# VHH binders against q9xw16: the designs that were tried, part 18

Target 1, 132 residues: q9xw16
Amino acid sequence: MSGWNAYIDTMTAAAPSIKRCAIVGAADGSVWARTEADNVFKASEEELKTFVALFNDVTQVPAKGADIEGVHYVVPRTEESLIFGKKENTGFFAVKTKSAVLIAVYEGPNEVAAQVRKAVESMQTYLNNAGY
Short names: E, the ipSAE of ESMFold2; O, the ipSAE of OpenDDE; V2, 0.75 times the mean of E and O plus 0.25 times the DockQ between their complexes.

## First folded at step 12 (VHH; framework vhh_6fv0_2)

Design x2 (at its last look DockQ between E and O 0.66; V2 from the best seeds 0.00; counts 0 for: pae E 3.5 > 2)
Fold by OpenDDE, look of step 12:
Structure x2 (fold): chain B 132 residues (1-132), chain A 123 residues (1-123)
Amino acid sequence: as target 1 above (132 residues)
Amino acid sequence: QVQLQESGGGLVQPGGSLRLSCAASGFTFSDYWMYWVRQAPEKGLEWVSTISSSGSTIYYKDSVKGRFTVSRDNAKNTLYLQMNSLKPEDAAQYYCATDAPSGEPDYYWYDYRGQGTQVTVSS
């Protein structure tokens, strides 16, 4: 178990609505850590490579949406280091750090989104301050 | 209470035009991003366009780029969608939506919608 798994555990503990979570390299989408077992994060490295590349120009993402684990999400807007999407009662938050992308897929009523965002952004801040 | 009321829908032939309006009340309209979404029969809710609070940031679905134009008048609490060169696949119930607060300031989904206005495109 790598040290990155602790960050996965931290985010999932902070937001119980997170069903699956991953930390991947911002440059190539390589998986550094992910939820496992019954909540395994299923995105392939090829898909993740495409996903992290979205951060190169976030302004183009709403027009096309985003795919995670073979699921297409609507992306109504983006921020410089934040991409979030929605599909029915599910969604995701993805934030970019200096060297990583944190992805959290959640399920539940819309009200849980705030807690999920807070969890990933808190981790984003922590990792940025740590140089990652 | 957040209220949104869409209007301007109707029946047009392919290539025709419509201008949708959305009257907003119950929140500080000028502080919030606004969205247009649509739902065709037997299809899910589909995002169409986004406009920031100031109007400085705008996004469109690829399939409507160059044909649709979103705008807003914050003084009138009104959102607009000019739809030109309409296609049959544009037929849907159109809704305006917002990220207006529901008790959580960090709630960022377009779940507040009006009753919608019907757009039909038929030859």
Scores: ipSAE 0.235, ipTM 0.622, lowest interface PAE 1.5, mean pLDDT 90
Fold by ESMFold2, look of step 12:
Structure x2 (fold): chain B 132 residues (1-132), chain A 123 residues (1-123)
Amino acid sequence: as target 1 above (132 residues)
Amino acid sequence: QVQLQESGGGLVQPGGSLRLSCAASGFTFSDYWMYWVRQAPEKGLEWVSTISSSGSTIYYKDSVKGRFTVSRDNAKNTLYLQMNSLKPEDAAQYYCATDAPSGEPDYYWYDYRGQGTQVTVSS
């Protein structure tokens, strides 16, 4: 129904190592779009509300890490609009736009992480410029 | 070439203290964030602490916060980890690590780490 699914497709096509991703509201974690079906992004509403609130002060995140999809990730450092989490051979990148948080969960060794980051940051820039 | 050498490990009793050092060479140490990570037998690498290039930003894993103190001396190209109130679960091979400048500027932490120094905590 929404055109937001096209942005999900754009990110997953740009970085094939992305296994699941979502676009959620920055204020409340409401899901605007996500990967579905066999690769559903399965974070709960309560988990997403907690997760997006981490962007209120990203400097506090490394002390405790971050949880998404019931998985705990270490967050060794952050940037103002970026949280990068890592667990073993998997990880996530999350970036904040004016209105949304983009979340991409990926699998693979560290060298694929750069492609995932570029995909989500490119979309972040696009949505910010579009007013979102 | 990038070189990191950890030292200061050893055997201590529970509640004891150790101070780890990491000597860095082959890169501009003051430009990079540094990390302490550890690995216990049959476990994966576990992040312990992060310190920014200037030393002004520091993060700790919750389980070590208040017991461990990371610091750096950029004039001596040395990273330190003061470990107090050691517990059996802190026993591990400890590594210092740095971001890798070999590719994209995307957190390539753990790509450049030393050989490690063993910390053993037992009665």
Scores: ipSAE 0.245, ipTM 0.548, lowest interface PAE 3.5, mean pLDDT 85
ESMFold2 (binder alone), look of step 12: mean pLDDT 81; pTM 0.819

Design x3 (at its last look DockQ between E and O 0.62; V2 from the best seeds 0.00; counts 0 for: pae E 2.9 > 2)
Fold by ESMFold2, look of step 12:
Structure x3 (fold): chain B 132 residues (1-132), chain A 123 residues (1-123)
Amino acid sequence: as target 1 above (132 residues)
Amino acid sequence: QVQLQESGGGLVQPGGSLRLSCAASGFTFSDYYMYWVRQAPEKGLEWVSAISSSGSTIYYADSVKGRFTVSRDNAKNTLYLQMNSLKPEDAAQYYCATDAPSGEPDYYWYDYRGQGTQVTVSS
């Protein structure tokens, strides 16, 4: 089985509030790994292609928000390699590496959002150092 | 503790203008993003605008872009929203909000807002 699934397991273990996550190609949104089984990350190829393209100019994202798994999120601001979105008691964090975009969808109070961000940014650093 | 006080709302005709203010205290205002959000009947909270701590990065929702201007005066701990060409759909309770809880990451803006100021647009 692929080693990319180990990175999914690492992120979900680091932040239990992550309910679904994926590692996708930065160029085209192709899925390298994702949560499976009862917590399958369900986003279409078209949606993921659109989503990863947001990193081409993050300054344009807050005006329209972002869509993941058919859910529309408010993106209140962005950072250079980070897009995050909010909808009620749920949200997402997405970070870009050299080759990939890491996406984590979480549920819970805002206090757990810091753990989710830390989990994805730690993996971002690891993958960047590994050349991805 | 974070305290935010909005003012400047009122009744205005379509096409008119209003200037909202938000007085902030209880945190280092100049270190944090500030936001305007609004809520109309039968709608949830709607994000309107964000402005970075220095004021150099500004975001607007598409629905208000070109009509609203956010600004801040860090010396006076005050956030502003200039609202021009107002439409009936802009009628709402307007809140200012911040990322600035003590010691928390800067994406908890729903938890830190004032009591709001009412904007009514009717002819």
Scores: ipSAE 0.354, ipTM 0.657, lowest interface PAE 2.9, mean pLDDT 87
Fold by OpenDDE, look of step 12:
Structure x3 (fold): chain B 132 residues (1-132), chain A 123 residues (1-123)
Amino acid sequence: as target 1 above (132 residues)
Amino acid sequence: QVQLQESGGGLVQPGGSLRLSCAASGFTFSDYYMYWVRQAPEKGLEWVSAISSSGSTIYYADSVKGRFTVSRDNAKNTLYLQMNSLKPEDAAQYYCATDAPSGEPDYYWYDYRGQGTQVTVSS
């Protein structure tokens, strides 16, 4: 529907291990685009509001972990614009742009994480350069 | 081949202290985050602490904050965990882990770990 769906498609195409994906407003967690149908991203906007607020102080996130779609993930460390988490054979990467947070939830062996990160960070770079 | 060898575990009474060590080899130790994780019986793996390559950034789980201290000696390729004021709930197999890649240069997880060292806390 929106132009943001194209970016969802781009990320999911770049990393097949991504099961669900969303682009949300960094300020309020509003959903701009998300995977749908069989791979519907299930997080509520209330949850997303809490999630994006984690970027206000990423240094505190490892101590607490992060919740996405009602699932609690361990966050072993953070970077300024990157929060990632793990739970068994699943995980997520979340990156912050100027105005958005990109979230990708993936499943598979640990080795797939590199591809997932690359996908979301590539999109991060693209959107930042575009002013978003 | 990434190799991690934990040591220093043992049996202590509540309130006691232990110092764990982790000897690392097979990768450039000073370039990677190191982690401590633990697993208690019938429980999942629990993240305990993280320390950046230079030691300038450190994280603790809330459950150990104020009691545990992570440190590293890059010259010795060794990671440490000073555990003070130990509680029964701290009893677990403790593992040293790293982001060092195993076939993936941009691997950023802590699943690669050693055999672990057992910590038991009992009166």
Scores: ipSAE 0.541, ipTM 0.797, lowest interface PAE 0.8, mean pLDDT 92
ESMFold2 (binder alone), look of step 12: mean pLDDT 79; pTM 0.791

Design x4 (at its last look DockQ between E and O 0.71; V2 from the best seeds 0.00; counts 0 for: pae E 2.9 > 2, framework grips)
Fold by ESMFold2, look of step 12:
Structure x4 (fold): chain B 132 residues (1-132), chain A 123 residues (1-123)
Amino acid sequence: as target 1 above (132 residues)
Amino acid sequence: QVQLQESGGGLVQPGGSLRLSCAASGFTFSDYYMYWVRQAPEKGLEWVSTISSSGSTIYYKDSVKGRFTVSRDNAKNTLYLQMNSLKPEDAAQYYCARDAPSGEPDYYWYDYRGQGTQVTVSS
């Protein structure tokens, strides 16, 4: 597949519960690719800059949670390169690569959350191995 | 079957203290992250604190940091929440909850929590 949009398609195909998804630059939150059309990922560049900076110290995130697309999520714990959040029946998983942050917003029961996490972590591994 | 039983709630004046307990059975308690969450009438479920399987990593919601202390006793399969300097906004039904198993699909606290224990803060 060609371009950064192919990676978006790969993640959404691997986890159909992903409603919106993006690949953004780790340094500045610039959007490299995102879901479009009926499921546009609509976080502002200012919000994304703040969001990717959370990966500078993930241990400080649970105290205040995280915001994506103007929605506030509880972040009950983090891992070194992973931030995940929950609000009602929705949530997100975000993982950091060498150059990017992958963000997936999903809806559904807890069972789909594992599928979403697997999809973003598989892509994280691929991009890291490719030097991104 | 996974069972969680909260206790230790009650009525306390502002500035007072309570110690909540959560008795766990039906799973290997020491393998799991545990959570405290709460629910007040005007709010949905609100996360309060997280403690890792060993107890070595702890997170608090900003508004309770310095006032609440989570701990666990893995030999007794019990989770605790010491709540000091209680405020009216802390009044809620408090639940303990279990995280997902390692290597299994992720689960959030909605699937594995007890009946809760009521904390009321009133003068």
Scores: ipSAE 0.342, ipTM 0.659, lowest interface PAE 2.9, mean pLDDT 87
Fold by OpenDDE, look of step 12:
Structure x4 (fold): chain B 132 residues (1-132), chain A 123 residues (1-123)
Amino acid sequence: as target 1 above (132 residues)
Amino acid sequence: QVQLQESGGGLVQPGGSLRLSCAASGFTFSDYYMYWVRQAPEKGLEWVSTISSSGSTIYYKDSVKGRFTVSRDNAKNTLYLQMNSLKPEDAAQYYCARDAPSGEPDYYWYDYRGQGTQVTVSS
């Protein structure tokens, strides 16, 4: 296991509602680490390349939404380094670091989103401080 | 108690226009992002538009861009949606919705919405 798997474990431990999680390269969407086994993160390389490119202009994302693992999510608004979406009782949080994008897909009521966001943003802060 | 009351819906022909209003009470309206969402028969809630607390940030669903205009009057605690060039696929129950409570991480609340106003588009 790579060192990046530890960060996956950290985020999933911090927010139990996270079902799948990935750390990918911000430049090309290459997978650095992801949840495996029953909770395997299933996004293709092509999809991830498209997804990480959304951060080049987040202002355009709400108009069209975002796709992760073949699922289309509504994106009501964005922040400079944060894209989040919703579909029924599921959603995602994606944050950009200096060199990576952290993606967490969660399931549950709206209230669980706060914990998921906190988990990914905490990791974002940590990785940024570490130079990643 | 958070209260939202939509109005302005009705029956129009394709190409027609409607102006929806949403009266807000029970919270500091000017502190919150507001949304318009809609629900067509046998479909789930669909996001339509976002407007920030000050109105400086606005987003639209791609299919309504150029036709719908969201605005707000914080002095009147009112949210608006001007809908022009209406299409049959725009027919739905329209709701105004409030963002997450102040002090909490930002995420959207479709649960904070009114009873809605019906928009029907038919020739």
Scores: ipSAE 0.173, ipTM 0.578, lowest interface PAE 1.8, mean pLDDT 90
ESMFold2 (binder alone), look of step 12: mean pLDDT 81; pTM 0.812

Design x5 (at its last look DockQ between E and O 0.67; V2 from the best seeds 0.00; counts 0 for: pae E 3.4 > 2)
Fold by ESMFold2, look of step 12:
Structure x5 (fold): chain B 132 residues (1-132), chain A 123 residues (1-123)
Amino acid sequence: as target 1 above (132 residues)
Amino acid sequence: QVQLQESGGGLVQPGGSLRLSCAASGFTFSDYYMYWVRQAPEKGLEWVSTISSSGSTIYYKDSVKGRFTVSRDNAKNTLYLQMNSLKPEDAAQYYCATDAPSGEPEYYWYDYRGQGTQVTVSS
């Protein structure tokens, strides 16, 4: 989609520890934009459909964790519109907007997690205000 | 400095019980989520349970739900794990953990762990 790539660039610039991210439809996991080229965000449509459905009841997620790009993450806790996962020195933050789910996969020391969360939540607010 | 010290591990028979404790210091314990994680030999780190700062929200890994109970006493800066109906697959080094260095955002992974306490389940 025209213009959605700018949001990928905005999130990556806000938190350089983000290595891959995507904006996907909240209803079906369809990809609106994603990190491309040499470090492509490569989650399958089936995986993304399963992933976005976790937001139907976030309280069930910690028991089983979550999968992104074929990687299984522990989800130690959730919030109403937020799922984050951890695997060793990597992780993800995902937030839901009215129409979309924003997913950011990052690497780095744990201190960068707050930057990543802030980047995705800022975009969450922006898209919600824009009607998405 | 954040310090976490686990205790209460030991050797039990299958079906037995143990109560783990974790003494916390160096941060405002009542402000942070706490976690139990475990590691068996030749296996990766496995999340077991999460408890919110107030203790009002609790999550368990499916395989321990109904057998393990996490709790906390914020006045004593202590986290607990009551483990009942222990199975051989529960044998591991158990760690309490938190996201929190003192004064930092709550968004970190459970990057502070104690030395752990060993739980051994054998006949």
Scores: ipSAE 0.261, ipTM 0.563, lowest interface PAE 3.4, mean pLDDT 86
Fold by OpenDDE, look of step 12:
Structure x5 (fold): chain B 132 residues (1-132), chain A 123 residues (1-123)
Amino acid sequence: as target 1 above (132 residues)
Amino acid sequence: QVQLQESGGGLVQPGGSLRLSCAASGFTFSDYYMYWVRQAPEKGLEWVSTISSSGSTIYYKDSVKGRFTVSRDNAKNTLYLQMNSLKPEDAAQYYCATDAPSGEPEYYWYDYRGQGTQVTVSS
């Protein structure tokens, strides 16, 4: 088991509404860690390569949305290192660190979104400070 | 209490124009992103446009780019949507929305909406 799995566990523990989660390379979308078993993160490496490339120009993402695990999400707005999307009672938060992208897919009422964002941004801050 | 009231909808022919307005109250309008969303019959809620608090950042759905223009007047607490070259697929109930807090922990998206205004595009 990779040390990156501990960060997956940390995020999912911090926000129980997270159903699936992944840490991937910012440069190529390679999977460093992901939720598995019943909550397996299912995005392909090809899809992830496309996804992480969205951070090269986040201003274009709202117009087109974002795809994760074959699901299309609406992206109402973006920030420089943050992409988030919504689809009915589901959504995702994706944050970029120096070398990684953290992706959390959640399910539940919209009220849980704040907790999910906090979880991934906290991890973002931690990893950035650690040089990752 | 957050309140939003849309107006300006109506019936137009394809190629026609409408200008929607949204009167906002119950929150500091100038501090929040505002959104336009729409819902057609038997379809889910669809995002149309986003405008930042200052108006410096604007996003559009691809299908409305070049035809719709979002703007805001923070002094009047009003959001606008100029819709030109309307198409039948633009017909929907249009809502202005915000993610302004209601006293609970703030969450994102566009859960605060008005009653909406109906846009119909005849064939």
Scores: ipSAE 0.321, ipTM 0.679, lowest interface PAE 1.2, mean pLDDT 90
ESMFold2 (binder alone), look of step 12: mean pLDDT 81; pTM 0.814

Design x6 (at its last look DockQ between E and O 0.06; V2 from the best seeds 0.00; counts 0 for: pae O 3.5 > 2, placed apart)
Fold by OpenDDE, look of step 12:
Structure x6 (fold): chain B 132 residues (1-132), chain A 123 residues (1-123)
Amino acid sequence: as target 1 above (132 residues)
Amino acid sequence: QVQLQESGGGLVQPGGSLRLSCAASGFTFSDYYMYWVRQAPEKGLEWVSTISSSGSTIYYKDSVKGRFTVSRDNAKNTLYLQMNSLKPEDAAQYYCATDAPSGEPDLYWYDYRGQGTQVTVSS
């Protein structure tokens, strides 16, 4: 599990606007790695269980939005393996791999969102190719 | 109390246009995100569009991109939705909604909306 921290570090390094980040099990929301210290990812495993379940039917998510760390985000649209949301100057990107969900919460103007998305999708591709 | 009143709905043919309005009161309109949502018969509520307080951030449902335009006039406390190239699948009750607090600071929802206005698109 300690090896997963390297992927957290990679994503946060690739997108400085990422404030908090987590890698969780796609099946149960169990935390494999997360940002800690000053930027601890605060979502409970119970919340994460609910969150990862959104990928079972992403088409319904825009109607309801999504909650992360007790914060409600507007979800303008979804893709098969991508859920993203916005709240004022904050947002999140969540991507699903074969076995994991990568979640990045960011802060900044809309322009930073592209970099965040790129970071998490790059990691998504890497992990998928690695079999995860 | 937060009040939202939608208007501008009606019956149009496919390819037609409508312009919806939403009159807002009871909160500082210019401080809040506004939303358009819609509900077709026997379907759940679905998100259509988002516009930030200043109008600088706008989002659309993919199926309405290029056809619908959301805007707001903060001086008039009014939200608009210009709907062009209407399709039968656009037929629904349309609501404007806000994230204005309802007494619970941690509650944000699309369901905080007015009575709605009916949009019908003939076959």
Scores: ipSAE 0.026, ipTM 0.367, lowest interface PAE 3.5, mean pLDDT 89
Fold by ESMFold2, look of step 12:
Structure x6 (fold): chain B 132 residues (1-132), chain A 123 residues (1-123)
Amino acid sequence: as target 1 above (132 residues)
Amino acid sequence: QVQLQESGGGLVQPGGSLRLSCAASGFTFSDYYMYWVRQAPEKGLEWVSTISSSGSTIYYKDSVKGRFTVSRDNAKNTLYLQMNSLKPEDAAQYYCATDAPSGEPDLYWYDYRGQGTQVTVSS
């Protein structure tokens, strides 16, 4: 449907443990692309607007954690353009580019988490270099 | 390979203090984030605090901020948690945890978490 869907496919191919992911506008949380069909990313735009606003000051996030798809995650630390969360054997990585936030939700052991982070950060770099 | 050993728990009255220690070995302690987590009976693990490899960045769960202080001594490979103004709600098994070797938070794998030390808060 959109040209942004190719970037979704690139991330899920790079890290198959990604169960759902999305590319959303950094200013308003609007969905530019997401996983669909049996793996639909189900966060509402209202929830995403709240989520992307966390990047306005990532240092405030660990105290309260973060919510995605109605699930509350512990955020044990952040980095300037990175928020990641953990809940049991699942988690997410989210990175901010100039114009967008990339969100990947995954399940699996710690080796999987490193692969997911690498996939999301590689796409972050690509989109930043492309002006997004 | 990674080994963590907590100590310093015990029984204390409400309002009291305890200092927990975590001795680390089997990895380069000064390269990794360290975490305190806790588990009350029949509850899931609850994150408490995070400290960066140098100790320069620290996060606390809101409910313990101002009462707990995390610190580390990289020369002694030791992580600490000073717990003041303890409440009955703080009673739990306390664990230290580390990102080693992956560098990603791993609060839920037993091989990256110590054996724990029990904190009991009662009169």
Scores: ipSAE 0.473, ipTM 0.740, lowest interface PAE 1.9, mean pLDDT 88
ESMFold2 (binder alone), look of step 12: mean pLDDT 81; pTM 0.812

## First folded at step 14 (VHH; framework vhh_6fv0_2)

Design y1 (at its last look DockQ between E and O 0.66; V2 from the best seeds 0.00; counts 0 for: pae E 2.3 > 2)
Fold by OpenDDE, look of step 14:
Structure y1 (fold): chain B 132 residues (1-132), chain A 123 residues (1-123)
Amino acid sequence: as target 1 above (132 residues)
Amino acid sequence: QVQLQESGGGLVQPGGSLRLSCAASGFTFSDYYMYWVRQAPEKGLEWVSTISSSGSTIYYKDSVKGRFTVSRDNAKNTLYLQMNSLKPEDAAQYYCATDAPSGEPDLYWFDYRGQGTQVTVSS
């Protein structure tokens, strides 16, 4: 799906604990790029539409949690352009850019979270600077 | 060394109240988000509440909203959880937790927890 796949590769390379990753439209959850093959990001279009809408009011997300790929994650807190969640030895980081939402699902102990966050936030910064 | 010590648990009847405390040391308490989490028998660790460093941002699990109140006293390095209208399903070992890093400022979910305090709600 065009050059967006390169950004997926960049994030997954930066954080090996990322198992699945997607770049979706912030407005409608349309998939611009996603991990494929053995690590297919499996969230449906409808689910993604719902997910990206969470960024319209992140303050309500912690109370309800967030669902990605049919998995429910607890969301202990949020930031204006950041939603992250955890479930046992898995979690996700989702960041919003001007026009996109980057979603990274990771597996591993808590220690890997920092690297995952850094990967997606770095991409967030890059894309924002690029106008996306 | 980050240290957290929970207290205030006990046995209460349904509808009763408890106030949990968490004494923190070994890090700059006032700079970190604090969390309450709980674990019931044969269940996984469950997030209960979050409070920002200043206390200005607070989140609750839906099931405890209106019943639990998280607060903090940064001068005393203490986190609190006022638990009202307790239900049997609230029974668990309660832990305070923080993302206080041993080296990195980034999020390590509930990486630091105390020994916990037991909350039992009789039926």
Scores: ipSAE 0.516, ipTM 0.780, lowest interface PAE 0.8, mean pLDDT 92
Fold by ESMFold2, look of step 14:
Structure y1 (fold): chain B 132 residues (1-132), chain A 123 residues (1-123)
Amino acid sequence: as target 1 above (132 residues)
Amino acid sequence: QVQLQESGGGLVQPGGSLRLSCAASGFTFSDYYMYWVRQAPEKGLEWVSTISSSGSTIYYKDSVKGRFTVSRDNAKNTLYLQMNSLKPEDAAQYYCATDAPSGEPDLYWFDYRGQGTQVTVSS
């Protein structure tokens, strides 16, 4: 249990409401690690390439929203290194580090969303400080 | 208690205009992002526009950009949507919405919305 998979475990332990998550390369969407088994993160290579490119200009994202795992999410606003989306009682948070994009998909009430965001942003800070 | 009350809907011909208002109470309106969302018959809830707490940052869905203008008056706790060049596909129940005021500051969902106002576009 080493390398990038340990960071997946850290995020899911910090916010158990995360149902699926991944760490992907910021340049091309290549999967460095993801949740597996019962909660496999099922986004395709083509979808992830499109998704990480959204961080090239986050101000353009709300107009069309975002797709992850074949699900279309409304993105009502963005922040400098953060894209989040909503669909009914589910959502995602995605943050960009120097080299990667962290993606977490969750289900549950709005109280859950704050915990998920905190877990993902804490890992963002850690990876940035480590040079990633 | 959080209260959002939409008004200003009605029947209009294609190409016409309407101005929607949303009166807000029960929370500090000037601290929150506000949203317009809409729901057409037999369709899900659709996001239309976003305006930041100060009004300085605004986003629109592509299909309404250039035709709709969102604004807010923080002194009157009121959100507005000016809708010009209306098309049949704009017909819907329109809602104003906000994040979870007073309880969940990191939430950006449409859980807190009013009862809506109907916009009908027909010849």
Scores: ipSAE 0.369, ipTM 0.641, lowest interface PAE 2.3, mean pLDDT 87
ESMFold2 (binder alone), look of step 14: mean pLDDT 80; pTM 0.808

